# VH-VL binders against q9nrl2r1430to1533: the designs that were tried, part 34

Target 1, 104 residues: q9nrl2r1430to1533
Amino acid sequence: GGVHELSAFEQLVVELVRHDDSWPFLKLVSKIQVPDYYDIIKKPIALNIIREKVNKCEYKLASEFIDDIELMFSNCFEYNPRNTSEAKAGTRLQAFFHIQAQKL
Below, E stands for the ipSAE of ESMFold2; O stands for the ipSAE of OpenDDE; V2 stands for 0.75 times the mean of E and O plus 0.25 times the DockQ between their complexes.

## First folded at step 20 (VH-VL; framework fv_ficlatuzumab)

Design z13 (at its last read DockQ between E and O 0.88; V2 from the best seeds 0.88)
Fold by OpenDDE, last read:
Structure z13 (fold): chain C 104 residues (1-104), chain A 124 residues (1-124), chain B 107 residues (1-107)
Amino acid sequence: as target 1 above (104 residues)
Amino acid sequence: QVQLVQPGAEVKKPGTSVKLSCKASGYTFTSYWMHWVRQAPGQGLEWIGEINPSDRYTNYNQKFQGRATLTVDKSTSTAYMELSSLRSEDTAVYYCARETYDESWPYYYYMDVWGQGTLLTVSS
Amino acid sequence: DIVMTQSPDSLAMSLGERVTLNCKASQSVSNYVHWYQQKPGQSPKLLIYGASNRETGVPDRFSGSGSATDFTLTISSVQAEDVADYHCQQSYSTPYTFGQGTKLEIK
C-alpha cells in the first residue's frame, strides 16, 4: 500500500499537460463556444479523457495510448487551419509527444 | 509584394519605453503570425515573441520578464512591439518577421519575410 | 531553453569550395530547424526550413540536412554573393532560439 512512481503513460500525460502548448487539449472542446465542432470531429478526445483512461488502466498496449494521443492531434489539425493558435500549439505539442513517446 | 516596413531608428533613455511598429502589406495580415526578433550589435538573433494577429494570442520569451508587449492593429495591418524599462543592453536592431506555414504535416512554421529592422539605441 | 550552437563561429573559404555549417541543439528538436542568411547590413533571409527544405528562390547550391540534434547547412560551391552570417533556428518549442551565427567570408 505504499506510494509508487507514475506509470510511463501517467508521466507522459503529466508532461503533456504541463507543456506550454497544451491549452487547446486540456479538456474537450465546448460545444457552446464551438458549435460546429462535433459536426466535424466524430471522435473527440482530450488530455483529461486520456488521463482518466490511464487511471482506469484502459490502455493495455502503448500503441493504444499513442493512438488516442494522435487522435487528439488529428482532431486539432482537422478542425483548425494551420494559422490558428490551436493548430500551432498542436504542432509543437505533437512534436514534443513524438519525442517523449520514443521512451515508452 | 509582401512587405514589412519598420522605422529606421529609435533613440531612448534608460528606464523609458519604446513602441516599435511593423506595417505589413501585400498579404492578409490576420492570416500569418508575426514574430519579433532582435539582434544586438555583432551578436546573434534573439527571439522576443510571437503574436497571432487573428486572435491576438501571444507567446513571449520569458527573458524579457514581462517587459515586452506585442499588439496588432488590424485596421492598419500593423504589428507593434513595446519594450519597457529600457536598458543599455536593449540596444539592438529589432526585426519583425512574418511566419508562414506548410499546409501538410509536419506543419513547419518559419519566418519567410522580414522587416528591414529598427535600430534601437538605449543610452544616457 | 533549447540552446542552438553553431560551428564554426567563422570561416573563410575559396570560391567554389564546399562549405559546411553546423548547428547543434541542446536537445532533440526533431526537424524543426531553419536556416537564415544575413548579408552585411541586411535583414535575415530564409534559406532552409524544416531542416532540409529549400525556400523558393534559394539557389540549388544550398542544402540542409539533419535531425534531432545535429543539423548542417551546405553550400556545394560557395560564391562571392554567399558572404554572410548564417543563423540556425529551432521552432520546436518556445522560446524560439537561434544559434550564435556563423560568419562566412571568401578568401
Scores: ipSAE 0.922, ipTM 0.963, lowest interface PAE 0.4, mean pLDDT 96
Fold by ESMFold2, last read:
Structure z13 (fold): chain C 104 residues (1-104), chain A 124 residues (1-124), chain B 107 residues (1-107)
Amino acid sequence: as target 1 above (104 residues)
Amino acid sequence: QVQLVQPGAEVKKPGTSVKLSCKASGYTFTSYWMHWVRQAPGQGLEWIGEINPSDRYTNYNQKFQGRATLTVDKSTSTAYMELSSLRSEDTAVYYCARETYDESWPYYYYMDVWGQGTLLTVSS
Amino acid sequence: DIVMTQSPDSLAMSLGERVTLNCKASQSVSNYVHWYQQKPGQSPKLLIYGASNRETGVPDRFSGSGSATDFTLTISSVQAEDVADYHCQQSYSTPYTFGQGTKLEIK
């Protein structure tokens, strides 16, 4: 909700985007590049979409923001085996997020 | 069994380059990340970078970005680390290390098998 | 870069004594810390991963604990074969970094 909470969501999204392991999460997965992705992942989400939702004040509770971020990671782990570059990036970025999210 | 084989030693002059090899056996080469770590004489361990042999994705310690290049040859199950513009402070033992992972939660990644190392000596 | 600081730099112990080696991270690394043993002239050997999980084949006398910034490796009853350097390493953030090591000797 409020101006200060919106600023905190924006700050956290910016820090996630700046993280070296953000590359799998910046934009939605391309159906052309990964044809079967949307057969498996039914609630796609990415950092650019979350950032837009913050900018448009679409999050009313911190829990809604956190849920979208966690959905982003769970999609990654559902689609990608653990030995993939995407899954390892997701593991490190999620660990970073968990520490930073304690500040919300 | 899982094994990483490295040449014992290399001697190079400053300003040249070296390409160190690490031949893997006993496991599916493309299923595990490979790391490179060095240790100067009497010093600690220093991480150089990592490569995923499956997709060739790499991350480098920024200290080595621009000088170190990690590559793999899937057909020979061999990882390579090339270091250019060699200096005397590059004298060290260079290790390759396989990184494994847990299949189930919690998902740790950790370096479980190490090569014996190649001693690179850089001197005039 | 995350700095991993080990203490003590070295120690000498009598056989059978309990040894505690410390590792402190410059910022939280959750529990993404690993411990290695390096005997003279040898490659590092993994002992503990994820702060507290003992690698297969590592004797029960080795245990790890800690989280966030403070980590310990404990050898419950030191043996002559434990003479080595011990390194901690974080995998929370790239570049991965190692502590400078602790040298363990027998008196």
Scores: ipSAE 0.830, ipTM 0.934, lowest interface PAE 0.6, mean pLDDT 94
ESMFold2, look of step 20: ipSAE 0.823; ipTM 0.931
ESMFold2 (binder alone), look of step 20: mean pLDDT 93; pTM 0.948
OpenDDE, look of step 20: ipSAE 0.913; ipTM 0.957
ESMFold2, look of step 21: ipSAE 0.813; ipTM 0.928
ESMFold2 (binder alone), look of step 21: mean pLDDT 93; pTM 0.952
OpenDDE, look of step 21: ipSAE 0.913; ipTM 0.958
ESMFold2, fold request of step 22: ipSAE 0.828, 0.822, 0.830; ipTM 0.933, 0.930, 0.934
ESMFold2 (binder alone), fold request of step 22: mean pLDDT 93, 93, 92; pTM 0.946, 0.948, 0.945
OpenDDE, fold request of step 22: ipSAE 0.921, 0.921, 0.922; ipTM 0.963, 0.963, 0.963
ESMFold2, last read: ipSAE 0.825, 0.819; ipTM 0.932, 0.931
ESMFold2 (binder alone), last read: mean pLDDT 93, 93, 93; pTM 0.951, 0.946, 0.948
OpenDDE, last read: ipSAE 0.922, 0.922; ipTM 0.963, 0.962

Design z14 (at its last look DockQ between E and O 0.93; V2 from the best seeds 0.82)
Fold by OpenDDE, look of step 20:
Structure z14 (fold): chain C 104 residues (1-104), chain A 124 residues (1-124), chain B 107 residues (1-107)
Amino acid sequence: as target 1 above (104 residues)
Amino acid sequence: QVQLVQPGAEVKKPGTSVKLSCKASGYTFTSYWMHWVRQAPGQGLEWIGEINPSDRYTNYNQKFQGRATLTVDKSTSTAYMELSSLRSEDTAVYYCARETYDESWPYYYYMDVWGQGTLLTVSS
Amino acid sequence: DIVMTQSPDSLAMSLGERVTLNCKASQSVSNYVSWYQQKPGQSPKLLIYGASNRETGVPDRFSGSGSATDFTLTISSVQAEDVADYHCQQYYSTPYTFGQGTKLEIK
């Protein structure tokens, strides 16, 4: 992607981080707090990692950026039952992302 | 059967507080989010907040400016909504409502069971 | 906050007629919209969730459609027992917000 796309990715990450439901996704899950997390989730990712990848221009296509964001949500729903606070926050944040991603 | 039981009515003076109860039965109380919604006479519905009985996580409508407090008692399967600094505009029927979700992605959440509501009257 | 606007505010229909109720969101809410029926003196009852999914036990004459900002609840053939207020709600983001309601009466 070009400079314009990079800026779009940056802006979207900022909006995701600022969202009220971003708290489960800001950083990688702590192995100390959730000992079994990494036994289940094989491709962990978080918004801070995605932001770093954006800053390093690692996303050449919008689809690559979208895939990482979707992976982040997929991980959440894989580990957390739907009635958990994390899953519910993820559902709302993902809905927000889907609308914003249409602008990419 | 799933039921949410609420007291019929409360009468309060302006400036005071009220704590409304919602007793749940017929299902696992901690497995479903609980919402509070109010309806002023002749008006539409207004969302107050939600609580996850499992971890007590809450979200509030900021319109209430911290006046609303949602709590739960797991031992009695009862949800509570406390509203402080009552004003005449708080006069309304207050509903508790259980939230459930569909079976498949994208996991729609929705309020499928409602209490009968408590009429709160705030007057001098 | 997302504003949900229903139209019309009220309407009177004859038995058997097709009824169309509208709900418009101030911004896109995808398809995260629920519809409730509230009969006089009763609590709201869920009819539709996710814009077009009918809740279990709801008659098939009720249907929901729409996405983004424009949503519709349709009653294919209105019955006497359908007299009620109907509310739409967005479940897209907090605070969850409702429309002002539509009152349906029978002529």
Scores: ipSAE 0.905, ipTM 0.956, lowest interface PAE 0.5, mean pLDDT 96
Fold by ESMFold2, look of step 20:
Structure z14 (fold): chain C 104 residues (1-104), chain A 124 residues (1-124), chain B 107 residues (1-107)
Amino acid sequence: as target 1 above (104 residues)
Amino acid sequence: QVQLVQPGAEVKKPGTSVKLSCKASGYTFTSYWMHWVRQAPGQGLEWIGEINPSDRYTNYNQKFQGRATLTVDKSTSTAYMELSSLRSEDTAVYYCARETYDESWPYYYYMDVWGQGTLLTVSS
Amino acid sequence: DIVMTQSPDSLAMSLGERVTLNCKASQSVSNYVSWYQQKPGQSPKLLIYGASNRETGVPDRFSGSGSATDFTLTISSVQAEDVADYHCQQYYSTPYTFGQGTKLEIK
């Protein structure tokens, strides 16, 4: 909770967006481009949505913020096989997040 | 069994280009990423880049961005690394290496099979 | 770039001795570290991945440990065929980077 945590959330989201492996996660997957995605993924989320929730102070607990980030990664691994470029990017970005999140 | 076959040696002049090959066999070529790593004589290993053969996505060590080009030929299960504007400092053994992965958490990726390397000599 | 620093640079060991090789990362790489053995004139061979997982076919005398920044490769009882260079490598972040290597000899 507190203002210091919200500043830390914003800083971490900015770092995630700037990471080279963020490209699959910047915005929601297009249903037009990936028609079956929303049949498989029940709780879609992306970095732009998480960033908006931080800006609007919608996270009351650090755990809520962490849960949304982890949901983003679990969606990636649920939809994408391990050898895909998306899954490998997700694996590296998640590893980066885990280290940075220890600083929260 | 899984094999990566590379030619033993290449000799080139400074200012030219080289395209090194790596022929894969014994596995589904498009299911595993390919890495390129070089080793100058008496020196350590240096990562050049990676390519996903299925979608041709590449990632390069910035040191080589603009000079190195990774490509694949799916029909022959062959990976290629082209290096342009060669200079004597590019003299090294160039390896291709297959990256495998764990099927479940934790999701490890690791280079489990290496080619025997091509010795590139760049000299006048 | 993440720098991987190995120590010692070289060593000579008697047969049967325990050998510990060190690898330190310039920042945390979690457990995304692999170890390779490179015998003279040969390409690298994977020994350890994920800091502590032994690749199939690698003798039990080889083990790995560590996390974050400090990693070790241990050979519990060194054999003559273990003469090689040993490299650690991080795959936490691109560009992937290798340590400079540790050269192991038998005296």
Scores: ipSAE 0.669, ipTM 0.898, lowest interface PAE 1.5, mean pLDDT 92
ESMFold2 (binder alone), look of step 20: mean pLDDT 92; pTM 0.938

Design z15 (at its last look DockQ between E and O 0.89; V2 from the best seeds 0.85)
Fold by ESMFold2, look of step 20:
Structure z15 (fold): chain C 104 residues (1-104), chain A 124 residues (1-124), chain B 107 residues (1-107)
Amino acid sequence: as target 1 above (104 residues)
Amino acid sequence: QVQLVQPGAEVKKPGTSVKLSCKASGYTFTSYWMHWVRQAPGQGLEWIGEINPSDRYTNYNQKFQGRATLTVDKSTSTAYMELSSLRSEDTAVYYCARETYDESWPYYYYMDVWGQGTLLTVSS
Amino acid sequence: DIVMTQSPDSLAMSLGERVTLNCKASQSVSNYVNWYQQKPGQSPKLLIYAASNRETGVPDRFSGSGSATDFTLTISSVQAEDVADYHCQQSYSTPYTFGQGTKLEIK
């Protein structure tokens, strides 16, 4: 479609995926590589899942979309200490998200 | 207390490489990121890149991608920056800087301790 | 890359005067701005982080403010020891970038 038909949620997800600090968030954490992750994180989510939910129009309110993105970051900060590469990437990507979300 | 020690000067010819060192003491080396920043004579500060000593993850300023390599030696608490294919415009003071962080959200990161810098001179 | 533009490039002040140094980002960086002091012949020293937070041991005459694109460092009563270059730096996105600096002198 044309520029006037682009979904704001889809545009924001694309921007998040393209960001250099998106690497910890692209797909769900591997149980094989990180065996204890799912013992700690009970509501796992990642950008590929959020993007699929946008494609299937599963978000009824902008707040639901924002809640999933913020859940993704809170999972990162819950599991990863602040000096980790994942937490620092999450911090920068979250800051980017907060600015971009104002423009939804 | 917390200290980053760098050699005072290095002199190199164009086309060669240099490996600059930064010896950390007074803190747990693997708990804090290390940054490298340079300052050409009469110029401002220019960020080269960062490394996480615990997992060796790096980010580079694109300007230096392919020429700069950041490494660490955990056993000696030493960070290194190697710069290849040296040119006269690489003449600068090169600083290492430790990055610390707040313990609570929002998660702010900032360079709280700087080395004294190494003056790299690249000339024939 | 996010360009940080400082103004003025240099200034000379009398002791006790109030100094305001400006830093403008080419795009919003929220409050992810740090300020550094660099005295002649020395390495940079952190003054302010997150736009307004004073680092431990920094005199309270130094204060920072601003958000989004416009930031200031204020010295409420300049002292002789404040002769230095002052750099702002954004930590919002890599590559991190610094302003070109403001040189402060005492008349």
Scores: ipSAE 0.777, ipTM 0.913, lowest interface PAE 0.9, mean pLDDT 92
Fold by OpenDDE, look of step 20:
Structure z15 (fold): chain C 104 residues (1-104), chain A 124 residues (1-124), chain B 107 residues (1-107)
Amino acid sequence: as target 1 above (104 residues)
Amino acid sequence: QVQLVQPGAEVKKPGTSVKLSCKASGYTFTSYWMHWVRQAPGQGLEWIGEINPSDRYTNYNQKFQGRATLTVDKSTSTAYMELSSLRSEDTAVYYCARETYDESWPYYYYMDVWGQGTLLTVSS
Amino acid sequence: DIVMTQSPDSLAMSLGERVTLNCKASQSVSNYVNWYQQKPGQSPKLLIYAASNRETGVPDRFSGSGSATDFTLTISSVQAEDVADYHCQQSYSTPYTFGQGTKLEIK
């Protein structure tokens, strides 16, 4: 149900934010710090944006919520080589997400 | 040839500090994460921490309560692990290990090259 | 922290026998498990990564399987040179953790 799923999404976002490897994903990448980021990434997203969407009940299906989370990771891996700290953090956080998402 | 060279042994007194070195060769030092793992006599392996030589980002096993410090010297392709407030329980072989990754998504990281280890003996 | 538990602690096998080593995680680690071989007096050597991928140069008799919490390293036909300690390790989350190891000997 909608209310139940909303609560589940909220809880999962909280868990993602609290994860030690969430630091690359907490907010949108700064254009000042990374000038070329938005030339490469066309659909930027971050956990704070996803949290806002959850709070506004914008996700009607679990698949929609999952798609945004996966987009967030996809963006990370598209921009960051595997050996970067961001990519490695993303790898571990995504693994965590995949386990938790099975409960949705 | 990719290799990690470590000193053979160190002997320290309790309460002191030690800084172990790991010299890398045969590959681009800044392109691979470096891990530190120790093994007490007759025991299993214990992860200490990791460092990205490129940006010096680190993650530590909190079990060491901030006693471990990982650093790198890019100019010499050398990784260092400093352990302070030494105790007898720190007696172990300390390994450095290079981490690499698979070719395709999802990304998997694993330690493919290990140093020969440094035996640290902490005793009064 | 995620606890990795290996079984058995030790075993002695005859040449040519099938060897099965087990590793259990205290919680799901997906397939983020690596296996290392450590021969007497040597440093660990990577055998398997991502639960089932054999490292380059590793003999075909070694194989890995499993997911979530239960993992297995199998030696289809044990050889004399396989005498070693075997360690499983999870890379799912920090701190990375190892099993206590399994000692394999030949009768």
Scores: ipSAE 0.906, ipTM 0.955, lowest interface PAE 0.5, mean pLDDT 96
ESMFold2 (binder alone), look of step 20: mean pLDDT 93; pTM 0.949

## First folded at step 21 (VH-VL; framework fv_ficlatuzumab)

Design z16 (at its last look DockQ between E and O 0.91; V2 from the best seeds 0.86)
Fold by OpenDDE, look of step 21:
Structure z16 (fold): chain C 104 residues (1-104), chain A 124 residues (1-124), chain B 107 residues (1-107)
Amino acid sequence: as target 1 above (104 residues)
Amino acid sequence: QVQLVQPGAEVKKPGTSVKLSCKASGYTFTSYWMHWVRQAPGQGLEWIGEINPSDRYTNYNQKFQGRATLTVDKSTSTAYMELSSLRSEDTAVYYCARETYDESWPYYYYMDVWGQGTLLTVSS
Amino acid sequence: DIVMTQSPDSLAMSLGERVTLNCKASQSVSNYVYWYQQKPGQSPKLLIYGASNRETGVPDRFSGSGSATDFTLTISSVQAEDVADYHCQQSYSTPYTFGQGTKLEIK
C-alpha cells in the first residue's frame, strides 16, 4: 500500500508503541530466548505485526483489529505469571488500550 | 506473618545521599513487587517507584529525576531505596510497601502490606 | 501525570453517621483506584482495591464505588476507630499518584 493519512487504527498502534509498558509487545518473542514459548502460544502476535497489518489494510472491521490486540494480551497473560514484569506491563497497557479503543 | 521492617529514622545534610532499607519476612520475597512511597509532614502520599525483586525491573517517578535508585538483596530479602542530592524538601517518612494481586481479571495490583516507615530529616 | 483530587480536605462527623469521601482523577483511570486508611502515627492500610473491592478483614461498613474519573469511599456508619486520614490512589499508569488525603474526625 501507499502512504495515506493516519487512520484510527494506525494512531492507536502508535500510542500503544509509545506507551511505557509496551516493551513486552513490540516484537515477537524470541524462540532462542524463550524456547518453550511457541509450544504454549499457538497464535503469536506483536505490535509490529499488528502495525504491518494495519499498513496493509488487512483489518476491515474494528473488531478484527481489537481481536488481534486482545490476542496479544491474552498470549502475555497465558504465558506469564501475574507477578512477572511482562504481565504487569500488559495489565497497564491493556487498560490503556481499552480506554482508547472506545474511540474506534 | 507478612512483615516489612524499616529503620526508625535517618538524619542527613543537604547534598548527601541516603540508602533506606526494608526487610521483608513471612513471604516469598521474589514473588511480590515492592513499592516505595513517601509522606512529607502533614502532606499526602507520594509514589517514588516500584521494583520486581525477581528480575529487578524498576519503574520510577520521573519527579525524582534519577535521584532515586531501587535495589534488592534476595539473599536477605531486603529492598533498598537510595536517594541522592538530598534537599530539605526530601524530609518525609519513607514507606516500603508490598504489592499483591488478585487472581481474577482485570488483575488488580495493590499495596497490601506496608512497613512502619523511616523518617528522613534533611537539614543543614 | 494523573492528578487525584480528594474532597473534602477534612470533615468531622458524629458517631453512626454516613460518611462519603470523594476522589476525582484528572483523566480516566478505569477502575484502578485504591483507598487507604492511615491512623495517626501509623502506616497506610489498604481498604479498597479496584475501586469497589473490599480488602480481606476490612469491616463491611466500608465500601468503594466509581469508575473512570469519579470515585467514592463510603462508611455507612462511622465508628470512633475510623478516625484517620484517607487516601485514594490510581494504578492506571505510572507514576502512581495519590490524592492529597481527607482527614476524618469524630465530633
Scores: ipSAE 0.905, ipTM 0.955, lowest interface PAE 0.5, mean pLDDT 96
Fold by ESMFold2, look of step 21:
Structure z16 (fold): chain C 104 residues (1-104), chain A 124 residues (1-124), chain B 107 residues (1-107)
Amino acid sequence: as target 1 above (104 residues)
Amino acid sequence: QVQLVQPGAEVKKPGTSVKLSCKASGYTFTSYWMHWVRQAPGQGLEWIGEINPSDRYTNYNQKFQGRATLTVDKSTSTAYMELSSLRSEDTAVYYCARETYDESWPYYYYMDVWGQGTLLTVSS
Amino acid sequence: DIVMTQSPDSLAMSLGERVTLNCKASQSVSNYVYWYQQKPGQSPKLLIYGASNRETGVPDRFSGSGSATDFTLTISSVQAEDVADYHCQQSYSTPYTFGQGTKLEIK
């Protein structure tokens, strides 16, 4: 809650989007390109959706915001084997997020 | 036994290009990332970049962006690093290194096997 | 770029002494730090990954510790074969960067 919390969420999302390893997470995975993705991943989410939720004030608690970002990473690691480019990008972006999230 | 085999030496003139090879054996080539790291004589280690042989995704140290090109040949299990517009300061030993990974969180990635290096000498 | 600064630049130790090598990152790198041993004329050999995990085949006398910005490599009882350069490296962000190295010699 509060103006400071909303500013912090927006700042963190902007930093995540700017990170070089954000490319797998910018938008939802294409069903056409990855036909089985939505059979495996039941709660899809991406940075553009999280950013819109911040803009619309849909997060009531910091924990809800953090949960969506962690869900995004969890989906990545569930779908992608560890040696994939997506999983390695997710590992580095998650490490960045964990350090930045300490400031919330 | 996992091995990365590199030629021992290359000599080039300034302004030319070189393509260095790294032949992998003893493991599934496309399952592990490959890194390139150089070391000028008497100096520290400098990361050039990484490539995923499976999808050919690459990341480069910005210092080498535009000059270095990482490629792979899956049929021969060989990684390549091409460096263009060579200068004398490019004289160094160039290593390839395989990166392995943990299956469980935290997912560490680490360079567990290194080639013996190729000494590139760039001089007039 | 994240700068990794090692200290000391060089040291000479007697056999059996405890050695501590330091590595400081210019910003937090969490625990994504690695230590390599490089003997003269040889390629680097991984000793420690993830700040504290010993690679397979590395003797028990080598241990790593630290987090965020301050990291150490400890050799509990230095042996003659430990004469080498030691490098730290971070993988928290690209470009990956190495410290300048610490040269270990035996008196």
Scores: ipSAE 0.783, ipTM 0.923, lowest interface PAE 0.9, mean pLDDT 93
ESMFold2 (binder alone), look of step 21: mean pLDDT 93; pTM 0.942

